# Designs tried in a protein design chat: VHH binders against F-box protein At1g11810. Part 5

Target 1, 377 residues: F-box protein At1g11810, of Arabidopsis thaliana (Mouse-ear cress) (q9sa94)
Amino acid sequence: MTTTMSTLPVVLVDEILARVPITSLRSLRSTCKKWEASSKTNLVGGKATARKSSHVGFILIGDKICSMKLDLNGGDDFVDTSVNQVSAFDGFAISQLFHCDGLLFCISNNHYSNYTLMVCNMYLGETRLIQNRSLFESYQNFCSYAFGYDSSKNRNHKILRNNSVSGGYEIYSLKSDSWKDLNVDLEKSIHLWRLGSVSLKGNAYFRVIKVIEEGVWEYNLLCFDFTRESFGKLLSLPFESLGDEGEGIMVISCVRDDHLAVLYQRDTLGIWISTEIEPNKVSWREFLQVDLATLDGFPDVFIAGRFIVDEEKQVVVVFGQETELDLNHGNAFIFGRDGYFTSFTVGDAPPEDFTSYVPSLVSLQIDKTGKRKARDD

## First folded at step 6 (VHH; framework vhh_8emy_2)

Design q5 (from k7 with H35Y S50T)
Fold by ESMFold2-Fast, scan of step 6:
Structure q5 (fold): chain B 377 residues (1-377), chain A 125 residues (1-125)
Amino acid sequence: as target 1 above (377 residues)
Amino acid sequence: QVQLQESGGGLVQPGSSLRLSCAASGFTFSSYAMYWVRQAPGKGPEWVSTISGSGGSTNYATSVKGRFSISRDNPSKTLYLQMNSLRPEDSAVYYCARTYEIKYSGDVYTYFDYRGQGTQVTVSS
């Protein structure tokens, strides 16, 4: 009697997306073009310093995609931030956001109780609805997703999907607009974190939990190589995880589009940046270590969710939640050298994701010539 | 080595009953919640039922509620699914699954870490 969210017909989903106003897409494209133009502004006279410590992109707050600009060039504890909801997605509840090569991959659970998979090129104002083979699945929350591209095919962009219930893997190709089953085995002791893979140089990196024995586990990293369509070796972390009862919090992020960063929070907040990162190899360097107990005014409970590294300023911006009972407020903290610490408010709910803005010329349009040839056959 | 082995499937007429069994080994059975999941050809997996480690709590998908009953015998390390008033749409491979709960940052994340080979149920006239 109860309709499962994933059972909504694709035809009805297409009708919903077709109702997005052209004016909303034009506004979004205008915003993205302004960000690109700002990035190309003359570096003479100190503008280079402003650009080095200015971060622009998209952030997921609650179930809404917002544009964010974070400017750290204000000096004495000054942070200039602007957060604006992206109106093109006002009718959609977004549960997950992934970024690769200037494209956004979004998972939406709209008010028609359906899961929609879509890829968006915000710079060109293009969106492609992905035919979701899992429309009839009862357990969407047991699916892990990753977004990347195939270097051997001149950046054929792909989505990996793992359903932990079936144990199956599927891969979607943007070029062919089709899904295929993927014969990939992962050791039963290794569990992919279902929320929060990150794309780096076309590959995807997962936080994983390795079960050592009943009730005992440790954190690790795992890479999925979209060219080889296979997982790499388990990658070591620069800290000892305690596992059991979730004493420590681990978060991953991208730095300079070519390095991986990890944050580990316990009594101390530690950040490490990769010096070498490949599907089967990683090496780390320490970026920052903060003793949270020494910070006056730091909240009794803080749970890190996402972070941004600013190497020019030697600071990290950490988004998180001060209390699980206050879901209507999102706070961010800036940590630096010698006990430097400040805070600011980002939005109405704890931020879940941040994706740096990169313009992309990748067209999401389906090849009309290919469609015509298929009809002629 | 964790092992789960389902049995009891078969070909039956609409309105019939079947009892599925799942024999577990290689872990402390009573410490884990267990699930029944089914998958029909060309469809994704569908959750059927859940039972807590003690057997004190059970839940059912709306499509089977009132017709199916999940139970467990912890001393013999066996999970059961009693299926009554079977319908053609119940035709599927039925899997028993173990869940693993990981606590992280105050949240509980549930994963299906092991499932059996499955047992085929076909309801046809």
Scores: ipSAE 0.022, ipTM 0.506, lowest interface PAE 6.5, mean pLDDT 73

Design q7 (from k7 with T58Y)
Fold by ESMFold2-Fast, scan of step 6:
Structure q7 (fold): chain B 377 residues (1-377), chain A 125 residues (1-125)
Amino acid sequence: as target 1 above (377 residues)
Amino acid sequence: QVQLQESGGGLVQPGSSLRLSCAASGFTFSSYAMHWVRQAPGKGPEWVSSISGSGGSYNYATSVKGRFSISRDNPSKTLYLQMNSLRPEDSAVYYCARTYEIKYSGDVYTYFDYRGQGTQVTVSS
């Protein structure tokens, strides 16, 4: 283990090391390798392509990371194959997961520093703990994060952090293992959604709230380009959105690692998939539109949280919260064409986050000579 | 127009106490959560404490928990921070700040929209 641990207080270093067993990481690497073989996923240049209607990834159930394998190749009923808690993160209360280029970026709200940042390569069994630039006291709602990479040779993976208290931005580079301040201002009325971003082709896409007047706001999308280290312009949405108190729910997801999907729930549940997506440009196509009021047996109250699109089966899997039902039951719904819907159980609590998994050969180690190559690459 | 004016800072010895005040005007004070944020020389801003509009809920940064107390007097439109057992590392400019809250689907999203000009606290021997 190298890098970030040398700069932490000794007591915190010892506690963190005690909670991340190396043998558990090796076990996860073996499990992920088995999932890859079982899911029949092909890797091309470090990028995986999904085959058939089989989905493998990580979910948050409460504050625990769980692996999930979802197989929709069943006949009349769709069914998930397995959900298993990931032991390598036992002792951490994980609040957010991000996936980029086969790497997991995890945020832990623990009692050591109020939060711990780490990047993990489950396939290689490598973990890098990221030093907080300053021991700033901050809760999830005061910081927004994004994970991506730039266009340099071998991809420099980066983390963007916005601290809403200061309004400031800073960026971490895995290649240099250092933070730097970023002199990028968003329009005063634009606020990044606290529950993070989606990584796509090295860039990060945010749900944002644009405040029009006191008590009146609207949803928008915004891209951060890790190569230029700047935000793009607000991206158009395929639906009309005005977000007064209690109106509309917007969720974003990645499809096939190269397209963005957006879900908008109000009286209906609409899903759109990008046909073209770049930092300053987007175009959309409608994938599915569901009238929730016409579904017999659907809960009276349902709030969409995360979703998976399966284009081959023409369905969407939606994870969410049901206030009339036992909150200890984690239910997911599958919506399809012509009013088709079914449900299945995922753990004993609703998933709070979902990230797809693809094995990566990206090393989290600093160059063997200990030298940074930022000026040569 | 929203205005926030801090006062009560100064130079004190380690182990001393100070009470900071923030006078608010230009908005319905009791309807907004208020916060204390500090910034030390050469460092970024650090959140210190928060209090709900009613005063019924409050939170503290780990570094000040047990030593600092946040409170508010809604009739006088004033926010307070009682700082006890001050340490050299508490030296900073202290700002009071207002948050804009968006409530939807049972969740609360919090964004800082206004901050005062600050009051200097220096803890040294």
Scores: ipSAE 0.138, ipTM 0.575, lowest interface PAE 4.9, mean pLDDT 74

Design q9 (from k7 with H35S)
Fold by ESMFold2-Fast, scan of step 6:
Structure q9 (fold): chain B 377 residues (1-377), chain A 125 residues (1-125)
Amino acid sequence: as target 1 above (377 residues)
Amino acid sequence: QVQLQESGGGLVQPGSSLRLSCAASGFTFSSYAMSWVRQAPGKGPEWVSSISGSGGSTNYATSVKGRFSISRDNPSKTLYLQMNSLRPEDSAVYYCARTYEIKYSGDVYTYFDYRGQGTQVTVSS
């Protein structure tokens, strides 16, 4: 259905959206000025230096998209969390969620039907259903996706799809509403991780597994540049990983919209944040290192899934599960320095994704695309 | 160095059977899972079936379950696909694919690297 457009009702799911005026850029600038004034006052002293640590976004719990507000402004052990299912998606079983430039890219799996790809603008209440190119989609679990945009004026948002069954690549353009095959020269020993990529400055970053020899592999990062429509060189990680009986867990996240963070868990939990990140170059700094064995009351079995970095509070929020305890709870932990940790519960299932949110004025309606020029004159 | 060579395709009538073979060389066959994938003209590739390195576990796409049977002979380094009750929609080029299983967080993830040149199956109506 390339000619059928659907609109979702605008959902005011968080305090930021509720405070945004209809079209007032001046009000947004006033908000930014308040941030600057508060920052200046805190640095000069004579005033309280307390800052509000609040994280707002969308989270995937089981197969449902929920809005989440995580407020860390309470006492040392107080976490104020609100999670609400987004009713606009009540009819969908969502398997993956991506965010880029204020737009959400969602993959829905209908048990006996082909999966549905959609791009949503929650601020404008607009949805574009993406036409399925293949008739045989029963192998959805073998596809990897990335969401980004090119450097053209007004940004052409694009979706990269890798089908690991064929090794083939396809790219979708929001401006042209069309797919094209992409010839990618990637070493056969490199495998893109299926459980998502992170959009950063228009590019997408993948966790990859590099097979060194039979039974031996290592984790790396790989960037897809949506402007050049090509992969960069393998990016080094700040830790060593090799295939073994004791498997490590690697997760990536976006920090401040311009930096990448990586989490690596084995006996310790390490967090690193990029100091420089480009398609062919990365540099890292250590943010936090936690020895899990030193934490009194920490579960014997915990597997990290997703995480949020709060640099002001010097903590990381890690979502995961206690896989063998059958608690059927989405447990989250907050780790800080000097053995600080606390926990809270998020829903009745482990969160599989978390995406920070900003409003977007990008229109998804096909009849409005012409005004934004779909072609490079 | 890694070589995969499919054979056994051909033109058959609906309801017929075919047995596909894949001869592997250049790697330790028993250390890898193996898969069959297919692609019809003008359509995307479709995963058909997978078998573990030991042959102890198998999986099938819903469209072929109950009709197709995957097996392997590790001493001869050969993968097989027995196709029964063939339908016109089974017409495709069938590829043998080396499959790498990666354990992560208690689950097994399946990746494909090397594939053969394929063997054409045509089910005439």
Scores: ipSAE 0.407, ipTM 0.723, lowest interface PAE 2.9, mean pLDDT 75

